# Miniprotein binders against q9bqp7: the designs that were tried, part 264

Target 1, 240 residues: q9bqp7
Amino acid sequence: VPQNWFPIFNPERSDKPNASDPSVPLKIPLQRNVIPSVTRVLQQTMTKQQVFLLERWKQRMILELGEDGFKEYTSNVFLQGKRFHEALESILSPQETLKERDENLLKSGYIESVQHILKDVSGVRALESAVQHETLNYIGLLDCVAEYQGKLCVIDWKTSEKPKPFIQSTFDNPLQVVAYMGAMNHDTNYSFQVQCGLIVVAYKDGSPAHPHFMDAELCSQYWTKWLLRLEEYTEKKKNQ
Key: E = the ipSAE of ESMFold2; O = the ipSAE of OpenDDE; V2 = 0.75 times the mean of E and O plus 0.25 times the DockQ between their complexes.

## First folded at step 23 (miniprotein)

Design wm8 (at its last look DockQ between E and O 0.79; V2 from the best seeds 0.76)
Fold by ESMFold2, look of step 23:
Structure wm8 (fold): chain B 240 residues (1-240), chain A 103 residues (1-103)
Amino acid sequence: as target 1 above (240 residues)
Amino acid sequence: SERIKRLEELAKEILRLVEELRKITDDPYVLRLLDYAELLAEFALDAAKRGDLEEAEQMLKWAIEYLEWAVEEVKKLGVSPEEIERLIRKLEEAIRELEELLK
């Protein structure tokens, strides 16, 4: 139980979107500040045991690939994730807001993998957009806010390759989603709120992606876990 | 006791180097490496304060490896070559200090 509990949902906001007043998805720029990001909070609150496990995995990879080979592998995983997110932003953006689309950006197994999910996505309200929780004092860059099968969701796109370098357990994926959700629901740049989450795990070989839907109750449960991680981060940085 | 103080000071120097490198670039890949180096240096500092010298030394070794990796990546970006060479010299000093502590 966190010492400073705060609700994930905002009772002063509608959970029904307006008639889509904005004609293009929101893209609030992420600004420099001292406020920690969601991903920094999660990385900085890894347990010592999780760090030891990750370093053991790294050493096994280095034994197989060599040090330079492991660094190349890691760089490629990062680049593929970046390209995947850029491609999804391009696909989900209105055509009139784009100056040019890179055809090679759209050619990947990950993009093929999500095609069946994208057919169920509509009403895109935000893409690669900053969120800030002024009260709890954290910031993030969410991937997408859109309707999935009729329900407005914070959608997080993940590549399936595991483990991922520098990132502790994939159990953090739901924490990331609810952290973005809570920030968005209390951010004055947004006039609506979101009560559901969706994690989409895409596969490099193009196999059909697996969606993981999170209803409001599940989001509330993970929100408590997120608050504990944020509290731990805050305590850790108090003497710095 | 003297070794504990040297390990603490080395951890703090690594944290200072992380902060300096953050001022050179906003590259997300470099920032991820730096965040992890920071975590390891903080674990090292905590271990030193508890008197766990073996853990502190291991965490510092890992922290330095990630800081070296971050420097390599910044060099590939071609940004601020003179600043990065200055940081390389400071990092080499930190490595020599760790090597002396491991003796």
Scores: ipSAE 0.768, ipTM 0.901, lowest interface PAE 0.8, mean pLDDT 86
Fold by OpenDDE base, look of step 23:
Structure wm8 (fold): chain B 240 residues (1-240), chain A 103 residues (1-103)
Amino acid sequence: as target 1 above (240 residues)
Amino acid sequence: SERIKRLEELAKEILRLVEELRKITDDPYVLRLLDYAELLAEFALDAAKRGDLEEAEQMLKWAIEYLEWAVEEVKKLGVSPEEIERLIRKLEEAIRELEELLK
């Protein structure tokens, strides 16, 4: 049980988006601060076992690609992910606010992969927006807040070359989503609350993306795990 | 042992280098590499404190590799050559120290 328990949901906020919510998605800039990001917390609290698995994978890839080839591969994966997020932001943004859509960004297997998911996405409330949890002292940049199949979700977009049909195969992604949810639900910059999460795994070959929907119960379960990771991080940094 | 102490000192030096690199870049890719280098250096430090020299050495080797990678990426971003050169010299010293410990 976490020592520093804090609820994921804010009882002071209504679950119903006010009809007066601006038609324009929120885009709060991430401020440089000494406050750790969700990504940093998760990275810094990886287990030795996880590290060994990653290094074994790296060694195998280096044997296949060479050292420079592996670096190039990793850089390309990162760049493809970045471009995918930029393309999604462009797609989900209102037409009037769209910078000139780089049509080249839209021509990707990843964009093709998510088309069936995008059909079920509506009511975009935030895109690439910063969240801060003041009490728990962490920050993050969430990809999207929107309705998926009529339920308001924090949506996290992921790219993969390998099928991830199960949420368990997404590693710490569920923790990232609930961390963003908990922060947003208690961030004064947001007037609404989210109760659901969605992880979308897009595939490079354009095969149908896997949506991993997280209901309020599942979010609460992962929230407990997130709090434990945050406590571990906090304890590590006190001892340094 | 003297070897344990040297491994601990090297781990602490890598952690310092990570912090110095964090001051000169906000690139998310570089920050990921630095976070991983930091984690590995912390594991190395803990292993050294436990007297697990093999684990400490392996973790330090990996930490240095990721730190070198981070430096290479920072260079590509066009960050101040002078500050990078200072950090590179310190990293080279750390590499030499690790090589000496592995002999």
Scores: ipSAE 0.733, ipTM 0.888, lowest interface PAE 0.6, mean pLDDT 91
ESMFold2 (binder alone), look of step 23: mean pLDDT 86; pTM 0.868

Design wm9 (at its last look DockQ between E and O 0.74; V2 from the best seeds 0.71)
Fold by OpenDDE base, look of step 23:
Structure wm9 (fold): chain B 240 residues (1-240), chain A 103 residues (1-103)
Amino acid sequence: as target 1 above (240 residues)
Amino acid sequence: SERIKRLEELAKEILRLVEELRKITDDPYVLKLLDMAELLAEFALDAAKRGDLEEAEQMLKWAIEYLEWAVEEVKKLGVSPEEIERFIRKLEEAIRELEELLK
């Protein structure tokens, strides 16, 4: 049980979308500060076993690709992910429809992969927007807040070369989503609350993306795990 | 033992180097590499304190590899050569220390 328990949901915020859906998605800039990001907390609280498995995988890849080849591969994976997020932001942003959509960004297997998910996405409220949890002292940049199949979700877009049909195969992604939810629900820059999460795993080959929907109950379960990771991080930094 | 102390000091030096490089870049890819280097150096420091020299040495080796990688990426971003050069000298000293410990 977390020592510093804090609710994921804010009882002071109404779940009802205020009728003034801003016509424009929120894009709050991430400020440089000493506050740890969600991604930093998750990375810094990986277990030795997780690190060992990662390094073993790296060693195998280096044996197959060479050291430079592995670096290039990793760089390309990162770049493909970045381009995918930029393309999604362009697709989901009403204002960016006026900017010359780099047609080249839209021509990807990952974009093809998510087309069936995008059909069920509406009511975009935030894109690439910073969230801050003042009490728990962490920040994050969320990909998207929108309605998926009529439910308001924090949506996190992921790229993969391998199928991830189960939410358990997404590793710490559920923790990232609920961390963003909890921060947003308590961030004064946002007037609304989210109760659901969605992880979308897009595939390079254009095969149908896997949506991993997280209801309020599942979000609450992962929130407890997130709080434990945050406590571990905080304790590590106090002892340094 | 003297070896444990040297491993602990090297781990602390790597942590300092991570913090120095973190001040000169906000690139998300570089920051990911630095976070891994930091985590590995922390594990190395903990292992050294427990007297697990093999784990400490392995973790330090991996941490340095990530720092070297981070430096390469920072160079590609066109960050000030002068700041990077000072960092590289310190990193080279850390590498030499690790090489001596692994003999």
Scores: ipSAE 0.634, ipTM 0.834, lowest interface PAE 0.8, mean pLDDT 90
Fold by ESMFold2, look of step 23:
Structure wm9 (fold): chain B 240 residues (1-240), chain A 103 residues (1-103)
Amino acid sequence: as target 1 above (240 residues)
Amino acid sequence: SERIKRLEELAKEILRLVEELRKITDDPYVLKLLDMAELLAEFALDAAKRGDLEEAEQMLKWAIEYLEWAVEEVKKLGVSPEEIERFIRKLEEAIRELEELLK
């Protein structure tokens, strides 16, 4: 139980899209800050058990690929994740941004994998946009805010391969989404809020991506877990 | 004991080195390696304070490996070769201290 509970939803905000809202998706720039990011909070609050498991996986990969091969593999997985996010931002952006896109960026198994999901995505409100929770003092860079099958969601895009040294554990994915939701709902740069989340897991071979929808109740449950991780991070850094 | 104090000071030095390298680059791949080195050094410091010398030594070994990896990636970026060489000398001192502690 968090000592400083705070609600994920803001009762002063509409949870309905407004026709007068901006027609171009928001892209609030991320600035280097002293306040922690969502991903840093989650990474810095990994348990020793999670770290031992990660190091064991790393040892097995080094035995298979060699040390340099493992480092190259890990670097490539990181790069492919970055390119996947860049491609999705380009695909979901208005036509005015097309002059800067790389056509090779749009051709990948991961992009093929999400095509059926993208058909259900509409009303894009934000892309690669910074969020800040002024009260709880954390920041993030959310991937997308859009309607999925008529429900306004914070959407997080994930690849199927888990780059072991560079990602939080896969069970942290819901925590990341709700942390972005809470920050957006209490960020003065946004005039609306979201009650739902979506995690989309894409596959390199183009197999259909798996959507994981999170309704408001499930988001509230994970929000409590996020608050505990944030509290753990804050206490750990305060004592240093 | 004296060995506990040396492990604590090495963990603190690793944390200082992480912050120094973080000031040299904002490359997100390097920063993720540094975040892991930081976590491991903090685990090592906690283990040393509890008197768990074997855990502290293992965590320091892993932390240094992530720092070495981070340095390798910074060298690929070609940023500030003179500054990175000064950093490498500090890291080599930390490695020598760990090797002495493992004896």
Scores: ipSAE 0.779, ipTM 0.905, lowest interface PAE 0.7, mean pLDDT 85
ESMFold2 (binder alone), look of step 23: mean pLDDT 86; pTM 0.862

Design xh1 (at its last look DockQ between E and O 0.97; V2 from the best seeds 0.84)
Fold by ESMFold2, look of step 23:
Structure xh1 (fold): chain B 240 residues (1-240), chain A 88 residues (1-88)
Amino acid sequence: as target 1 above (240 residues)
Amino acid sequence: SPERLEEIIRKLEEAVKLFEEGKMEEALEILWEVMEELIELIQETGDPELYEILIRVIDAWDLIDEGRPEEAIRILEEAIRRLEELIE
């Protein structure tokens, strides 16, 4: 149990989208900050299991590919993820920006993988948008806020080489989603709130992506875990 | 200590039962707890048998993700037997 509990939802904000009004997706700029990002907090507070799994995976990949091969592999995975997010932002809001579209990335297996999910996505409210928790003092850059099957969600897009049919296999991704959600719900740049989450795991070969829907109850459970990780991070910074 | 190994066995037996009932997510949460306990014991003892058992638990998790729960169950049952031998 966190020592300083704070609610994930804001009872003074509407969670009901106004379907009659046009909605221009928000894109709040990420600004340089001295406060920690969600990803930094999570990276600095990994559990013993996460550390073990990461190191085992690294060693097995280095044995298979060599150190130089592993570095090239990880660089390519990072680039694939970046281009996947760029392609999704373009697909979901082409009028939001006047950017060139990478036609090859739009034809990638990852984009094919998510097509069945995208058919259920509508009402985009935010894309690649900064969030800041005004009270707990952390920042993030969320991928998407949109309706999924009629429910407004913070949506996180993830690429994976391995199947992830269960949310437990997405490690800290649920914590990332609820951290963004909590920040958005208490960020003065936003006038609405979100109570559901969605993690979408896409596959390079075009296999159907796995959606992991998080209703408000599940989000609250992960929020408690996020608060513990944030508290752990804060204690580590005090001891540096 | 034997008590810590006995608790790991009980958790693995519960996880196997949950996998047999199709309750994959609950079972995976138990495996996550088992992994933590095994890592702590490995750090305290340096026992290579405990390391091998941890690898088998991870392999079972991967098999669950691949849609092969019967194979995962067999691996976990083998892990339980190996833990029982450490107590004996």
Scores: ipSAE 0.739, ipTM 0.913, lowest interface PAE 0.9, mean pLDDT 88
Fold by OpenDDE base, look of step 23:
Structure xh1 (fold): chain B 240 residues (1-240), chain A 88 residues (1-88)
Amino acid sequence: as target 1 above (240 residues)
Amino acid sequence: SPERLEEIIRKLEEAVKLFEEGKMEEALEILWEVMEELIELIQETGDPELYEILIRVIDAWDLIDEGRPEEAIRILEEAIRRLEELIE
């Protein structure tokens, strides 16, 4: 049990959009401060399993590609991910804010992969928006807040070259999602709360993406795990 | 310790059963725990056989992700046999 328990959901907030919700998705800029990001917390508290898997993968890739080839590969993966997120932001943004859709950004296997998911996405409330949990003292940049199949979700878009049909295969992604949920639900910049999460794993070859829907119960379970990771991070920083 | 290996065997047997029942997610959770226990034992003992077993567990996970549960189960059953041989 976490020593510093804090609820993921805010009882003071309504799940219903206030009628005053802007038609334009929120895009709160991330202020890089002394406050750790969700990503940083997760990276600094990786499990033994994750560390092992990552190191094994790295060694295998270096053996196959060489050191320079591996650097190039990792750079390309990063770029592809970035382009994918940019394309999604463009797709999900209101038409009035549509910068000239670089048609080239839309011509990706990843975008093709998520088409069936996008059909079920509506009511976009936030895109690439910063969240801060003041009490728990962490920040993050969430990809999207929207309705998926009529349920308001924090949506996290991921790219993979390998199938991830099970949520367990997404490792820390559920923790990231619930961290963003918990922060948003207690961030004064947001007037609403979310009770669900969605991880979408997009594939480079255009095969149908896997949606991993997280209901309130599952979110609560992962929230406990997130709190433990956050505590571990905090303790590590005190000892440095 | 033999007791730790026996616990790993028990968990793997449970995971196999869950996979056979089509409870993939629950089985993967157990495999995740098994990986942790194996990693810890490897760190303590440096036993190359345990390392190979760990690799097989990881391979089984990958096969599950690929939609090949029957092959994953076979690999896990072999891993169990190899662990049993270490206890004997």
Scores: ipSAE 0.841, ipTM 0.936, lowest interface PAE 0.6, mean pLDDT 93
ESMFold2 (binder alone), look of step 23: mean pLDDT 90; pTM 0.900

Design xh10 (at its last look DockQ between E and O 0.98; V2 from the best seeds 0.84)
Fold by OpenDDE base, look of step 23:
Structure xh10 (fold): chain B 240 residues (1-240), chain A 88 residues (1-88)
Amino acid sequence: as target 1 above (240 residues)
Amino acid sequence: SPERLEEIIRKLEEAVKLFEEGKMDEALEILWEVMEELIELIEETGDPELYEILIRVIDAWDLIDEGRPEEAIRILEEAIRRLEELIE
């Protein structure tokens, strides 16, 4: 049990959008501060399993590609991910704010992969928006807040070269999602709360993406795990 | 310790059962725990056999992700046999 328990959901907020919700998705800039990001917390508190898997993968890739090849590969993966997120932001943005859609960004296997998911996405409320949990003292940049199949979700878009049909295969992604949810639900910049999460794993070959829907119960379970990771991070920093 | 290996065997047997029942999520959770326990034992003992068993557990996970549960189960059953041999 976390020592510093805090609820993921805010009882003072309504799940219903206030009529005053702007038609334009929120895009709160991330302020880089001394406050740790969700990503940093997760990276610094990786489990033994994750560390092992990552190191094994790295060694295998270096053996296959060489050190320089591995660096190039890693850079390309990062770039592809970035382009994918940019394309999604463009797709999900209101038409009035549509910067000239780089048609080239839309021509990706990843975009093809998520088409069936995008059909069920509506009511976009935030895109690439910063969240801060003031009490728990962490920040993050969430990809999207929108309705998926009529349920308001924090949506996290991921790219993978391997199938991830099970949420367990997404490792810390559920923790990231609930961290963003919990922060958003208690961030004064947001007038609403979310009770659901969605992880979408897009594939390079254009095969149908896997949606991992997280209901309120599952979110609560992962929230506990997130709190434990956050505590571990905090303790590690005190001892440094 | 033999007791730790027996616990790992028990968990793997449970995971196999869950996979056979089509309860992939629950089975993967158990495999995750098994991986942790194996890693810890490897860190303590440096036993290369345990390392190979760990690799097989990981391979089984990958096969599950690939939609090949029957093959994953076979690998896990072999891992169980190998662990049993270590206890004997």
Scores: ipSAE 0.837, ipTM 0.934, lowest interface PAE 0.6, mean pLDDT 93
Fold by ESMFold2, look of step 23:
Structure xh10 (fold): chain B 240 residues (1-240), chain A 88 residues (1-88)
Amino acid sequence: as target 1 above (240 residues)
Amino acid sequence: SPERLEEIIRKLEEAVKLFEEGKMDEALEILWEVMEELIELIEETGDPELYEILIRVIDAWDLIDEGRPEEAIRILEEAIRRLEELIE
């Protein structure tokens, strides 16, 4: 139980969006300031299990590839992830022109992997948009806010080289989603709120992506865990 | 220390039962807790047998993700037996 509990949902906001919502998704610019990002908080408060798994993975990869080979491998993985997010933003943007859409960008196993998910996505309200929680003092950059199977979600897109059919195998991803959700629901740049989350894990070989839907109750449970991680981060910051 | 090993055994037995019932998410949460306790015991004791047991728990988790729960259960049952031998 966090010492300084704060609600994830905002009772002052409607569950239903206004009828006059803009047709262009929101893209709030990221503000450079002294407050931490969601990903920084999570990186600096990794659990013992996460640290152990990461260190073991690095050692095994370096043994197999050498240090230079590992560096090139991680660079390539990063670039593939970046291209995947660029492709998704292009696909989901209603104002994207054909001149801006690179056909090679759309030709990827990861994009094939998510096609069955994208068929259920509609009503895109935000893409690559900044969120800030002024009371709890953190920021983030969410991937997407859209309806998934009729429910408005904060959607996070992930690539993985290993299958992730269970949400527990996505480690901190649910915390990332609820942190963005809580920030958005209390951010004055947004006039609506979101009560559901979705993590979509895509695969390079085009295998069907695994969706992990998070209803309001599950989001509230992970929100409590996020608040504990934020408290841990704040304590470490005081001691530095 | 024997009390902590006994609790790990109890948690692994509960996780095996949950895997057998197809309740994968609940069982994986228990394995996550077991991994934390094993890491703490390894840091305190330096016991290489506990390290090997931790690797087996990680392997079982990977097998669950790969859709191979029967193999994961066999690994966890062996881990339980190895832990019981440490108490003796």
Scores: ipSAE 0.747, ipTM 0.916, lowest interface PAE 0.9, mean pLDDT 89
ESMFold2 (binder alone), look of step 23: mean pLDDT 90; pTM 0.896

Design xh2 (at its last look DockQ between E and O 0.98; V2 from the best seeds 0.84)
Fold by ESMFold2, look of step 23:
Formats: C-alpha cells, sequence, structure tokens
Structure xh2 (fold): chain B 240 residues (1-240), chain A 88 residues (1-88)
C-alpha cells in the first residue's frame, strides 16, 4: 500500500464537458520540466524484469547490427513513432482535411493498422495535451482524450514490431495511462474527468491494431501501482 | 533455495493450467513473477541452468504473443522438469 494515498478520480467533476467547451480539442502546452514527467518516473523505477529484457534486447540487436547500426535503427524507430503520433493528431483534428495533411505521413502501415479502431473513436476532447498533478507533483503529455465505443478514455497510441495481444505485454503503458488520467482529473486546466483508458498497439505491416480497454476498476488497480512507482522515484531522489 | 525452486515450479504449473484453460492474461502475470524470482536466484547463485530456464520462460512469453500457446506450454513443461532435476 502507498504511504501517501490519493484518489485517481475527482468526485466533484463530471464526465460531461461544459457547455462552453469549444469544438476544437484541448492542447495545453507543455511547460519546462521542473518536476518529473511520467516517463522519467517510470524510466528511473524499472523492475528487474524490465531491465533484463531491455538489456537482452540491446545486446542481441548490437550483435546483429553493430553499435552504429543499432543507433540508426533506434533513431528510425523513434522517428516512425513520432510520425505516427503526428498523423493521428492530424486525422483526429476537426480543423484539418486529408488534402491538408502530408501524404507521406498518412501513407503508413501503422495508420492502416488503426483504421478499425478509429471508426469507434469520436468526441475528441484533447490531443497532445499537457497534464499536471498539482498535489502529487508530476507532469505528462497525453496523446488523446476521446470516446471509444461510447466511453470517454485517455487513449495512448503505441507502435510495435511484434504482436501485443495482451495488456501484460505492454509492460508500463497502463501506468502511463492512469498517471495521465489522475493528473488530468486534478488539473485546473481541465473542467471534466475521465474514468477509462485505452492502449492501442499498431503494427508496421498494417495488421489490425490491438486495443486494450481499461475500465474504471482496472484503472484504479494500476493507479495503486503508479503511486508506488512515484514513491520509489521520490525516495531515490532523496538519496541523490 | 529448494523451497524457492519448489514455489517457482508450483507457479509454472499454475501458469500452464491457465494457458490450457485459455486464461492468457492471468498466466502471463504469473510468468512475470517467475521471471523476477529467477533473476534474484541467478544474482545470488550465478547458476547457468537457472539462466537457461529464465530464457525458456521469456521464449514461452514470446510464443504466447505470437499465437503459439501449445509450443509455449511445451517449453514451460520442460522448464519445470529442469527445475525438478535441480532439487533432486
Amino acid sequence: as target 1 above (240 residues)
Amino acid sequence: SPERLEEIIRKLEEAVKLFEEGKMEEALEILWEVMEELIELIEETGDPELYEILIRVIDAWDLIDDGRPEEAIRILEEAIRRLEELIE
């Protein structure tokens, strides 16, 4: 159990947006990181299994590609992920058309992979938007807040070269989702809250993406794990 | 040490049963726990057989994600036999 429990949901907030909300999704700018980001916390508190898997993967890739080849490979994977997120933001923005979008950005196996998911997404409320948890003192940049099959979700888009049909194979992604959710629900820049999460894993070859839906109960379970990781991070920083 | 190996065996047997029942997510959660305990034992003992068993568990996970659960189960059953030999 965390020493400093804090609720993920805010009972004084509604799932419904205010009537004054604009038709344009929120995009709160990310400010300089004087407090830790979600990804920083998770990177600094990796489990033994995560460290082992990462180091094994690095060694195998360096053996295959050489050290310089590995650096180029990881740089390209990062750029593909960035382009994928940019394409999704463009597709989901109500102020852009397909003709205004970069044709090369939209011609991607990853975009093909998510088409069946996008048909179930509506009511976009936020895109690439900063969140801050004022009490727990962490920040993040969430990908999307929208309805998925009628339920308002924090949605996290991921690329993968291997199938991830089970949420357990996404490792820390559920923690990212609930950390963003908790921050948004207690961030004064937002007037509504979200109780569900969605992780969407897309594939380069265009194979159908795997959605991983997280209802409120599952989000609460992962929230407890997130609070423990945040406490671990804080303790480590006291000793540095 | 033998009691820790026996607990790992029990967890792997439970995971195999869950895979056979199609309860993939519950089984994967158990494999994650098994990986942690194996890593700790490898750090304590340096035993190369435990390292090889850990690699088999990781391979089984990859096979589950690749839609090949029957092969994953066979690898885990072999891992169980190897662990039993370490106790005896």
Scores: ipSAE 0.752, ipTM 0.918, lowest interface PAE 0.8, mean pLDDT 89
Fold by OpenDDE base, look of step 23:
Structure xh2 (fold): chain B 240 residues (1-240), chain A 88 residues (1-88)
Amino acid sequence: as target 1 above (240 residues)
Amino acid sequence: SPERLEEIIRKLEEAVKLFEEGKMEEALEILWEVMEELIELIEETGDPELYEILIRVIDAWDLIDDGRPEEAIRILEEAIRRLEELIE
């Protein structure tokens, strides 16, 4: 049990959009401060399993590609991910704010992969927006807040070269999602709360993406795990 | 310790059962725990056999992701046999 328990959901906030919700998705800039990001917390508190898997993968890739080849591969993966997120932001942005859609960004297997998910996405409220949890002292940049199949979700878009049909295969992604949810639900910049999460794993070959829907119960379970990771991070920093 | 290996065997048997029942997510959770326990034992003992068993558990996970549960189960059953041999 976490020593510093804090609820994921804010009882003072309504799940219903206030009528005053702007038609334009929120895009709060991330302020880089001394406050750790969700990503940093997760990276610094990786489990033994994750560390092992990552190191094994790295060694295998270096053996196959060489050190320089591996660096290039890693850079390309990062770039592809970035382009994918940019394309999604463009797709999900209101038409009035549509910068000239680089048609080239839309021509990706990843975009093809998520088409069936995008059909069920509506009511976009935030895109690439910063969240801060003041009490728990962490920040993050969430990809999207929108309705998925009529349920308001924090949506996290991921790219994978391998199938991830089960949420367990997404490792820390559920923790990231609930961390963003908890922060948003208690961030004064947001007037609403979310009770659901969605992880979408897009595939390079255009095969149908896997949606991992997280209901309120599942979010609560992962929230406990997130709090434990956050405590571990905090303790590690005190001892440095 | 033999007791730790027996616990790992028990968990793997449970995971196999869950996979056979089509409860993939629950089974993967158990495999995750097994990986942790194996890693810890490997760190303590440096036993190369345990390392190979760990690799098989990981391979089984990958096969589950690939939609090949029958093959994953076979690998896990072999891992169980190998662990049993270590206890004997």
Scores: ipSAE 0.843, ipTM 0.938, lowest interface PAE 0.6, mean pLDDT 93
ESMFold2 (binder alone), look of step 23: mean pLDDT 89; pTM 0.893

